# VH-VL binders against Gas vesicle protein F (gvpF), part 40

Target 1, 213 residues: Gas vesicle protein F (gvpF), of Haloferax mediterranei (q02231)
Amino acid sequence: MSDNLYTYGVIEQEDIELEIDGVAGAERVYTVDYRTLSAVVSDIDTTDPERTDEDVQVHNTVLQHVLEYDGGRTVVPMSFGMAFKNGRTLKGVMRGARRALRSALNDIEGTVELGVKIITSSEGGVSHDAIRADIGDRLSELSINETENDLFSDRLVVNKSYLVARDRRDDFDAAIDTIEEEYGDELTVQYTGPWAPYNFVDIHIGADQQRGR
Key: E = the ipSAE of ESMFold2; O = the ipSAE of OpenDDE; V2 = 0.75 times the mean of E and O plus 0.25 times the DockQ between their complexes.

## First folded at step 22 (VH-VL; framework fv_concizumab)

Design r97 (from r75 with heavy chain H99Y; at its last look DockQ between E and O 0.73; V2 from the best seeds 0.00; counts 0 for: pae E 2.2 > 2, unsure alone 74.3 < 75)
Fold by ESMFold2, look of step 22:
Structure r97 (fold): chain C 213 residues (1-213), chain A 124 residues (1-124), chain B 112 residues (1-112)
Amino acid sequence: as target 1 above (213 residues)
Amino acid sequence: EVQLVESGGGLVKPGGSLRLSCAASGFTFSKYAMHWVRQTPEKRLEWVATISSGGSYTYFPDSVKGRFTISRDNAKNSLYLQMNSLRAEDTAVYYCARYTYYDFWKDHRAFDVWGQGTTVTVSS
Amino acid sequence: DIVMTQTPLSLSVTPGQPASISCKSSQRLYHSYNEDYLNWYLQKPGQSPQLLIYYVSKRASGVPDRFSGSGSGTDFTLKISRVEAEDVGVYYCMQGTHRPYTFGGGTKVEIK
């Protein structure tokens, strides 16, 4: 019997237990407390879990569930693969990162991340610049912050993550719907989320702290 | 079948200019973002430039920004690197590279096809 | 700039035995939603680099399954389950998450 814990993220202290699929076949996701913080965890038989597409998706799904469950909460997401030998080791890592974790929770309080990728049906040109500017202005007005990913195809007009207040989420959804209606078949939209704000937190846990812990 | 062939390398004095070319064949060139990567005499690999599939977006590290220009001619299946104000530290083998498996809904940001390289030497 | 640190710098392996190469980044590599753009390349003697592994763990076309990649965040590993003579060369990791895109310093693998 191993005591290893796989960690998904950190929240303000709260007692949560969910009967959902977790990484590496776990069937229960729950919290481990450290002072005013709780780590969202599941049981795992190793401290070096294999990274598979399935388990990365499970990791993300667990975080989305926690983000939205029972009225929602602020979630600081962890990278895939953070597993610790036992609860004592996990609490030691949380102790070492307490100030950074608290700062991150404060910075993203009441927010979610929304992902937007938009492809035009036509090849590049000046009309794409106007479309990029129009859509960028409309979505930026509805967000607290944004980060841009590289554009490797001239057909990409938006490849951004947006930090959005929960109370502006309906407005953001409506803006996406309006853009889709206004542009019709000229655009194809991938609109994803809500996500824990991966792109808007600066949390980093050292490799030595996470391996063999 | 898929092939990238660089040319235009040579010996240049500091402050000089060179223009590198890369001829592409065996794939639909206009669908792929393209890159330049260099390998220094110490065998370190350094990313140098990126250009989007249609040419509208370019990216450079600070070390070459303002001195190097990347361009492409999709009608000729050709990629170019214009290098100005060359310095000794620009001495390297320059590779053109193709961006792998470009999927608009996910990307892998990898270089799956490399040319043979062309050597640039910046020396007095 | 993200510094990619590879260890060991060189590795001498008896044929048929496993090998492991570490790549550590100076900051996290994950993009949105746990997408880590970490790749591995092999440069055989006298050749240009070739892609082995992309997206942390995906083998490029034609790469044998004795090569595997793993890791996340800042710590990544390339493993060769049984080293063969054709595997000699310099192995490089590369991150494509944050501009400027950067490579590790390389790990030379040789047969002893």
Scores: ipSAE 0.500, ipTM 0.798, lowest interface PAE 2.2, mean pLDDT 87
Fold by OpenDDE, look of step 22:
Structure r97 (fold): chain C 213 residues (1-213), chain A 124 residues (1-124), chain B 112 residues (1-112)
Amino acid sequence: as target 1 above (213 residues)
Amino acid sequence: EVQLVESGGGLVKPGGSLRLSCAASGFTFSKYAMHWVRQTPEKRLEWVATISSGGSYTYFPDSVKGRFTISRDNAKNSLYLQMNSLRAEDTAVYYCARYTYYDFWKDHRAFDVWGQGTTVTVSS
Amino acid sequence: DIVMTQTPLSLSVTPGQPASISCKSSQRLYHSYNEDYLNWYLQKPGQSPQLLIYYVSKRASGVPDRFSGSGSGTDFTLKISRVEAEDVGVYYCMQGTHRPYTFGGGTKVEIK
């Protein structure tokens, strides 16, 4: 098999091996170490994987498995398509990004990202502003950080990502349940996660090294 | 056929005002967020304004915030851009553009339909 | 603001030969859980821009399969496998991840 490695994310140094589906049909996900860091990887036959909806979902699913592995792991996610020629090349990239990766891991330690999108199901008696304020306050209190996404539909009331401590996840879940119960048929909630903190970390991983440039 | 047609461009002095219009046809206008994008004489493309499907939410870059307003009339399938306190750097071809829409749960964040554009020239 | 940098500024291609355009962003373009909102537009002479590629690699409706998009992180590429006369124009990349939405400076493609 090819020496190429597809990379999903980076965690604290740990030996993990999962028999789950990986990108481009891989059946094994495992870690490659560099000092105190481990890259989550799978084997791939190309350094330029095709971006498909299916493989994007596989990518995210793998990250979720790692995120929830054995009680939970802190994961710095990598963008889809990060494939390297071999382990040496990957370790080189990790070396170059070591400080940034360590910093990111520290920043998001013990946290997960949750997505909340709320739309109106019917014309109700409560204004969008009131709903947004109420729900916003409740969820903000239970989160460490949040990002607001654009609202491109007037049916959208809330479109946010929340950074939540793992030990407060249950509280956050309960709050969502309460919101759904309280507003009933007036609103539809899309509650997603847990995710690696995509919206709360920003690292540059050597794209040039990825392509052998 | 999906179509956008801009109008209202012209010559205006600095500090002046101008109102652009965009007529939409061939699709359910009220379901789509709409945008204005301009192209400078140097051929640079710049995002100018965004309005949600029903008009409740609007977004602007800092370069035009406070000077431009975006609105829509879904009954008339029309999009508008009110431009006040115009500056020389506002000189451009202004395009209305439709935002990609497949599902309200998933936005693609691309401009899939563009009008022919209307020219705005700000000069003393 | 995210800065989008395209290279080259222009290229002249013999019909039937391939072409490649690079677009680099000043920061990562992921936002919605690994969805990179990187788009490519073509503006043919005397026309308005038209969407070619969205989500890095998805072809817009009616776009020939000779066009392909790829990339990840901050490095993206548009490729034309066999350039045709109708492909002449200026190509722009765009990020839709963060406001303000920003475009590359454009790449002019001409036929030799």
Scores: ipSAE 0.656, ipTM 0.875, lowest interface PAE 0.7, mean pLDDT 91
ESMFold2 (binder alone), look of step 22: mean pLDDT 89; pTM 0.923

## First folded at step 23 (VH-VL; framework fv_concizumab)

Design r100 (from r75 with heavy chain D107E; at its last read DockQ between E and O 0.87; V2 from the best seeds 0.80)
Fold by OpenDDE, fold request of step 25:
Structure r100 (fold): chain C 213 residues (1-213), chain A 124 residues (1-124), chain B 112 residues (1-112)
Amino acid sequence: as target 1 above (213 residues)
Amino acid sequence: EVQLVESGGGLVKPGGSLRLSCAASGFTFSKYAMHWVRQTPEKRLEWVATISSGGSYTYFPDSVKGRFTISRDNAKNSLYLQMNSLRAEDTAVYYCARHTYYDFWKEHRAFDVWGQGTTVTVSS
Amino acid sequence: DIVMTQTPLSLSVTPGQPASISCKSSQRLYHSYNEDYLNWYLQKPGQSPQLLIYYVSKRASGVPDRFSGSGSGTDFTLKISRVEAEDVGVYYCMQGTHRPYTFGGGTKVEIK
């Protein structure tokens, strides 16, 4: 039997076991410990999993489950496709990246990432600049950090990711609701999350480490 | 047939200006973000500019920011690159490129259609 | 700026044999949803670049299935299962995640 482990992310050391769908058809997600860290993993039969939209979604869903587990967890997300030969290899990678992982956990402690996309529903409405300024100010006030994504359509007036403290999540949600009510049919808001803070952490795990090299 | 055709290239002296054009056909031009990409004599590819579907948003690398402007005329299915204060290092074949099909909620940032390119040579 | 490093710089392949090109980014390319905007282009001799692979592993329209892309984070690979004469050219990886968008230096593929 293969000892390969697919990794979703890293949390503070904790024993977690979830009976949820994992990548490549796994039905159990659990943690592998290294000192003060725990990798969230599932079993997999390969170290080079095929990248599919379905499994990417599964990956993200698993992270959401962990993020919301028992009142919430701080999660450093791993990129899709991070499969390791065995537990020893994974622990080795964690050892090598321990400082970076620890730092990342500290930086994002108690936070989640939220995505906000806003498009204009019709032509002739409020100016895009006014919308961006107003909504931007409101949401910035409620967030710790934010990133602006590229806008390739003129109808897409806001495309941002926000790092939000968990205890301010309700305030952020309420702000989104207020925005939707205030602007009505003028705008369409896509509000997504909570996510592990993909855009607010920088962790490098190389392919060579995955193969135990 | 989807097609992009660049024009306007030529020889210019350092400090000079040049305006490139790109004519689009075979698709709904106004629905796509457009890009300029150049290829140096050393065959390196460099992103030069991006403009949103309606022209409201433009992006540039620092190497050309303040010197180049990108614009479009959707009624004419045309993309433009105004190049000012040209430098020797701006010498390249300039391609206009179409952004991949854009979905508001899910985006793939690639260039799926390229023109034949137009050559810009900046030399004393 | 994100630096894209391709290896090898060139390779000669016997027709029918496989080829593999590596592209490494100096920074991670993913956002939320694991959106890695990593693309591969082929520039055939005397032609403009053409899109082969986008979003790490998705084949562009008309691209044969002998081409495949994989990878994550900072390590990406383009594979050609059976190289054909028409595959000759320079291959470029590109990241579209962060501005400025950047390309690899290219990998020249030739037939032996």
Scores: ipSAE 0.825, ipTM 0.917, lowest interface PAE 0.5, mean pLDDT 92
Fold by ESMFold2, look of step 23:
Structure r100 (fold): chain C 213 residues (1-213), chain A 124 residues (1-124), chain B 112 residues (1-112)
Amino acid sequence: as target 1 above (213 residues)
Amino acid sequence: EVQLVESGGGLVKPGGSLRLSCAASGFTFSKYAMHWVRQTPEKRLEWVATISSGGSYTYFPDSVKGRFTISRDNAKNSLYLQMNSLRAEDTAVYYCARHTYYDFWKEHRAFDVWGQGTTVTVSS
Amino acid sequence: DIVMTQTPLSLSVTPGQPASISCKSSQRLYHSYNEDYLNWYLQKPGQSPQLLIYYVSKRASGVPDRFSGSGSGTDFTLKISRVEAEDVGVYYCMQGTHRPYTFGGGTKVEIK
């Protein structure tokens, strides 16, 4: 029987076990503790999991469940594909990354990430700068931080991720609804989340990945 | 067939200017973001510039920002790179490259079509 | 700037045998929801680069299934299950996640 562990993210120490779909057909997601931290894991039969669109979505869905389960918690998300030979190896990696993991948990405490794309119905003739300024002011005031993504199409006027406190989510949702109502059919809003704050943590725990698993 | 054809390369002195062109055919040029990528004599590849499908958004690395300008004329299916204040380190083969089709719902970022390149030599 | 480090610098491979090329980034490549914009290009002798693999593991149109990509975060691998004469050239990885977009230094693959 394989002892390999696929890792989704790290939380404050807590015993969690969920019977939900996991990466590579896993049906159970649970925690492995190291001192005040817990890694969210599932069992896997390799340390080099296949990257598919389905399993990337499963990874994200697991983290969304953990993010909101039983009153919610702060989640430091890990990259897709971080799998370790056994619990001892995983705990060794957590020990080496302990200060970075603690710092990340503190930085994103009580927050979620929300994604916003705004797409105009026309290919030209709209004031993209005015729309960006208007929406930017309204959403930035409701967020802690934001990350801009590159704009490859002129119809894409906003492509941002926002770090938002949990107690500000309803205000953020309302702002999105108001924007949709005010602009009508002139634009389409793609509003996603909540996500574990992928764009707002800078941590690396992939020691096995570096060793050419 | 999808094609990109660069032109305008040549020999210039340091401090000089040169304008590269890229002619596109076989696809709807105005639907694609475009890039310039250069290959140094040491065979290293370097991204040089990006322009959005309609031309409103441009991006440059710090090494060329302020010296190079990217533009496009969608009516002529043409992409341009204006290079000013040229330096010896700008010596390279310059490629025009097409960004993968932008899917608003699921983004991929790759250069899926490349031209044959045009050589720029900056030398005294 | 993200440094992309490729190993090995060159490979000499017996025809029909596998090859593996490593690409390591100096920082993580995903920006949201595990979207890793890691690509592989092949430059055959005397030719322009051509797209081989995009989004870590997706083969470009017309690329044989003996090519596969894998990896995440900072560590990525291109594998050729059975090297053929047409596979000779220089392989480059490239990250499109964070500006400036950057390429690896290249891995030359030759037949021995």
Scores: ipSAE 0.757, ipTM 0.898, lowest interface PAE 0.7, mean pLDDT 89
ESMFold2 (binder alone), look of step 23: mean pLDDT 90; pTM 0.939
OpenDDE, look of step 23: ipSAE 0.823; ipTM 0.911
ESMFold2, look of step 24: ipSAE 0.738; ipTM 0.893
ESMFold2 (binder alone), look of step 24: mean pLDDT 90; pTM 0.938
OpenDDE, look of step 24: ipSAE 0.821; ipTM 0.911
ESMFold2, fold request of step 25: ipSAE 0.742, 0.697, 0.709; ipTM 0.898, 0.881, 0.886
ESMFold2 (binder alone), fold request of step 25: mean pLDDT 90, 90, 89; pTM 0.935, 0.936, 0.935
OpenDDE, fold request of step 25: ipSAE 0.803, 0.814; ipTM 0.903, 0.911
ESMFold2, last read: ipSAE 0.740, 0.721, 0.720; ipTM 0.896, 0.892, 0.887
ESMFold2 (binder alone), last read: mean pLDDT 90, 90, 90; pTM 0.937, 0.936, 0.933
OpenDDE, last read: ipSAE 0.825, 0.812, 0.824; ipTM 0.918, 0.907, 0.916

Design r98 (from r60 with heavy chain Q65K H108K, light chain A60D; at its last look DockQ between E and O 0.71; V2 from the best seeds 0.00; counts 0 for: germline match VL .444 < .500)
Fold by OpenDDE, look of step 23:
Structure r98 (fold): chain C 213 residues (1-213), chain A 124 residues (1-124), chain B 112 residues (1-112)
Amino acid sequence: as target 1 above (213 residues)
Amino acid sequence: EVQLVESGGGLVKPGGSLRLSCAASGFTFSKYAMHWVRQTPEKRLEWVATISSGGSYTYFPDSVKGRFTISRDNAKNSLYLQMNSLRAEDTAVYYCARHTYYDFWKDKRAFDVWGQGTTVTVSS
Amino acid sequence: DIVMTQTPLSLSVTPGQPASISCKSSQRLYHNYNEDYLNWYLQKPGQSPQLLIYYVSKRDSGVPDRFSGSGSGTDFTLKISRVEAEDVGVYYCMQGTHRPYTFGGGTKVEIK
């Protein structure tokens, strides 16, 4: 069997073993430790996994599961496709990125990412600026940070990611519900998450590390 | 046939102005965000401007921000780039490009259709 | 700004042989939960750029299956399994994740 390890993310040191679907058909997700860190991994037969929509979703689902598992935890997400030759190589990468990983964990401690997309159902309603301002203010008050995505459609009013404290998640959910109720059929809200903070961490792990170079 | 055709290029002095046009055909123009991309004489590709499907949102790099404006006339299937205060470094072939189909849920952020380009030369 | 670095600058390939082009970004390109907006374009001689690959590995319509894209994080690769004469031109990678959108410097592919 191949010793290759597909990596989903990094958490505080913890022994986790989950019988869930992983990338490339894995059926077990578990942790590999390096000091105070644990990488969330599954077995894989290649260091260059094929990028498919399905496996990308699996990747995200695994992280989401870990994020909410057993009361929740802080998770630094890895990009799709981060497979390493073996545990030694992975630990080497963790060693090299230890400071950055610890910093990232500290920065996002106790937080989750939430996605919000809002589109208008018709033209001629409330101005996009007014909607954006109102909704933006409401959600901003409940979040620690936010990122704005590009708007390529005039029907798209809001396209943002929010970093939200776990203990404020319910408040955020309630705010979304209120928005949906107030605006009714004028808007369609796509509310996603909780996610690991993809858009609020920046860890540089390249292909060279994957190859053990 | 899906097609983009640029026009309006030419020779202009530094500090001058030029307006480029792009005529779209073969697709529902109003459904697509549009872009301007230029290619320098050194063959480097540079993103210049973006406009949303209805024109409500526009984006520019700092290199052209405040000098260039992007607009569109969906009734005429036309995209425009107004270039003011032109500089030598603005010399390039300017392409209009179509954003990949956008359904507001999945943005691919790629340019799947390009025009033939129109040449802009800024020289004294 | 995100810097896109392509290697090699040029590549001469015998017809039927494979080719590989690397594109490295100065920072990660994933957005919205592993939506890496990394694209590849081919500009054939005397023509405009044409889209080959988007989302790292998805072929645009009409693109032959001999073209494939892969990568993650900051390292991406375009591969041509069997180079043909019609594949001659300059290949560009592009990131669409963060404004300003930026292109690589290009890789010229020629036939020996």
Scores: ipSAE 0.820, ipTM 0.911, lowest interface PAE 0.5, mean pLDDT 93
Fold by ESMFold2, look of step 23:
Structure r98 (fold): chain C 213 residues (1-213), chain A 124 residues (1-124), chain B 112 residues (1-112)
Amino acid sequence: as target 1 above (213 residues)
Amino acid sequence: EVQLVESGGGLVKPGGSLRLSCAASGFTFSKYAMHWVRQTPEKRLEWVATISSGGSYTYFPDSVKGRFTISRDNAKNSLYLQMNSLRAEDTAVYYCARHTYYDFWKDKRAFDVWGQGTTVTVSS
Amino acid sequence: DIVMTQTPLSLSVTPGQPASISCKSSQRLYHNYNEDYLNWYLQKPGQSPQLLIYYVSKRDSGVPDRFSGSGSGTDFTLKISRVEAEDVGVYYCMQGTHRPYTFGGGTKVEIK
């Protein structure tokens, strides 16, 4: 039988075991510890899982569940497809990446990522620059950090990811509601999350990678 | 039939200027972001410029920023690349390419239609 | 700039046999909640590039199912399950995650 482990992300050391759907048909998600860190994992029969829309969604759903479960925690998310031959290999990778993982956990402590896209619905009624400035100021004041995504459609006036402290999340939600009310039918807001902060961590972890010090 | 047809390539001396055109047909041009991609004599592909569907947003690599300008005329279904202060390193086949249709939830960020290319040679 | 490294630089394959091309990025490519903007293009002799695979593993319309893509993070692979004569050309990977958008150096596939 296979000892392979599919990895979703890394958290502060905590014993978690959940009976939920995992990647490639897994039915249990649990933690593997290395010192003060825990990897969130499930069992898998390969180290090269197929990338399907369904399993990408499952990967993200597992991370969202862990992010919010039992009062919530800080989660460093991994890219889809990070699978390791066994627990020893996984712990070896965590050992090599310990400082980077610790730094990432500290950098995003107590935060979630929220996605915002704002799309014009009218051809002739609204100034994009004024809308970008107004909404940008209001949402930036409620966030710790933000990233801007490339704008390929002129209908997009905002396409940003925001790093938001958990205790400011209700304020951020309220700001979105107020923006929708003030602009009415002129704008459509697509608001997503909470996500583990994919766009606000800068680490890579993999079994095929040997890290030097 | 979806088509992109480039024109305007030629021989130019270093420091010169050249304007490339790309004529689009068979699709609603104004709904799509567009790109210029060049292929060097060494067969490397290099992204050169991007313009949003309505023209408000443009992006360039540092290698051409300040020298190249991308524009579009949606009424004429046409894309343009103005190239100034040309250098020998700009010698390439220039392709216009269509961005996959932007889904506001998911962007493929792929170039799904390419023209036949127009050759630009910069030499003294 | 993100460097995209393709391996091998060329390969010669017997018709009907599989082929595999590796593309490695110098940085992670995921974007927008675990989405990787990694694409594959084929340039047949005398032609312009054509899209094969987008989003790591999704075939563009009309691309035969013998083409498949996989990978994550920094390591990506294009596989051709059974190489046919029309598959000859140069294959390029491209990342669209971080500007400037960059292509791999290409892998020439030939029939022997």
Scores: ipSAE 0.715, ipTM 0.882, lowest interface PAE 0.8, mean pLDDT 89
ESMFold2 (binder alone), look of step 23: mean pLDDT 91; pTM 0.940

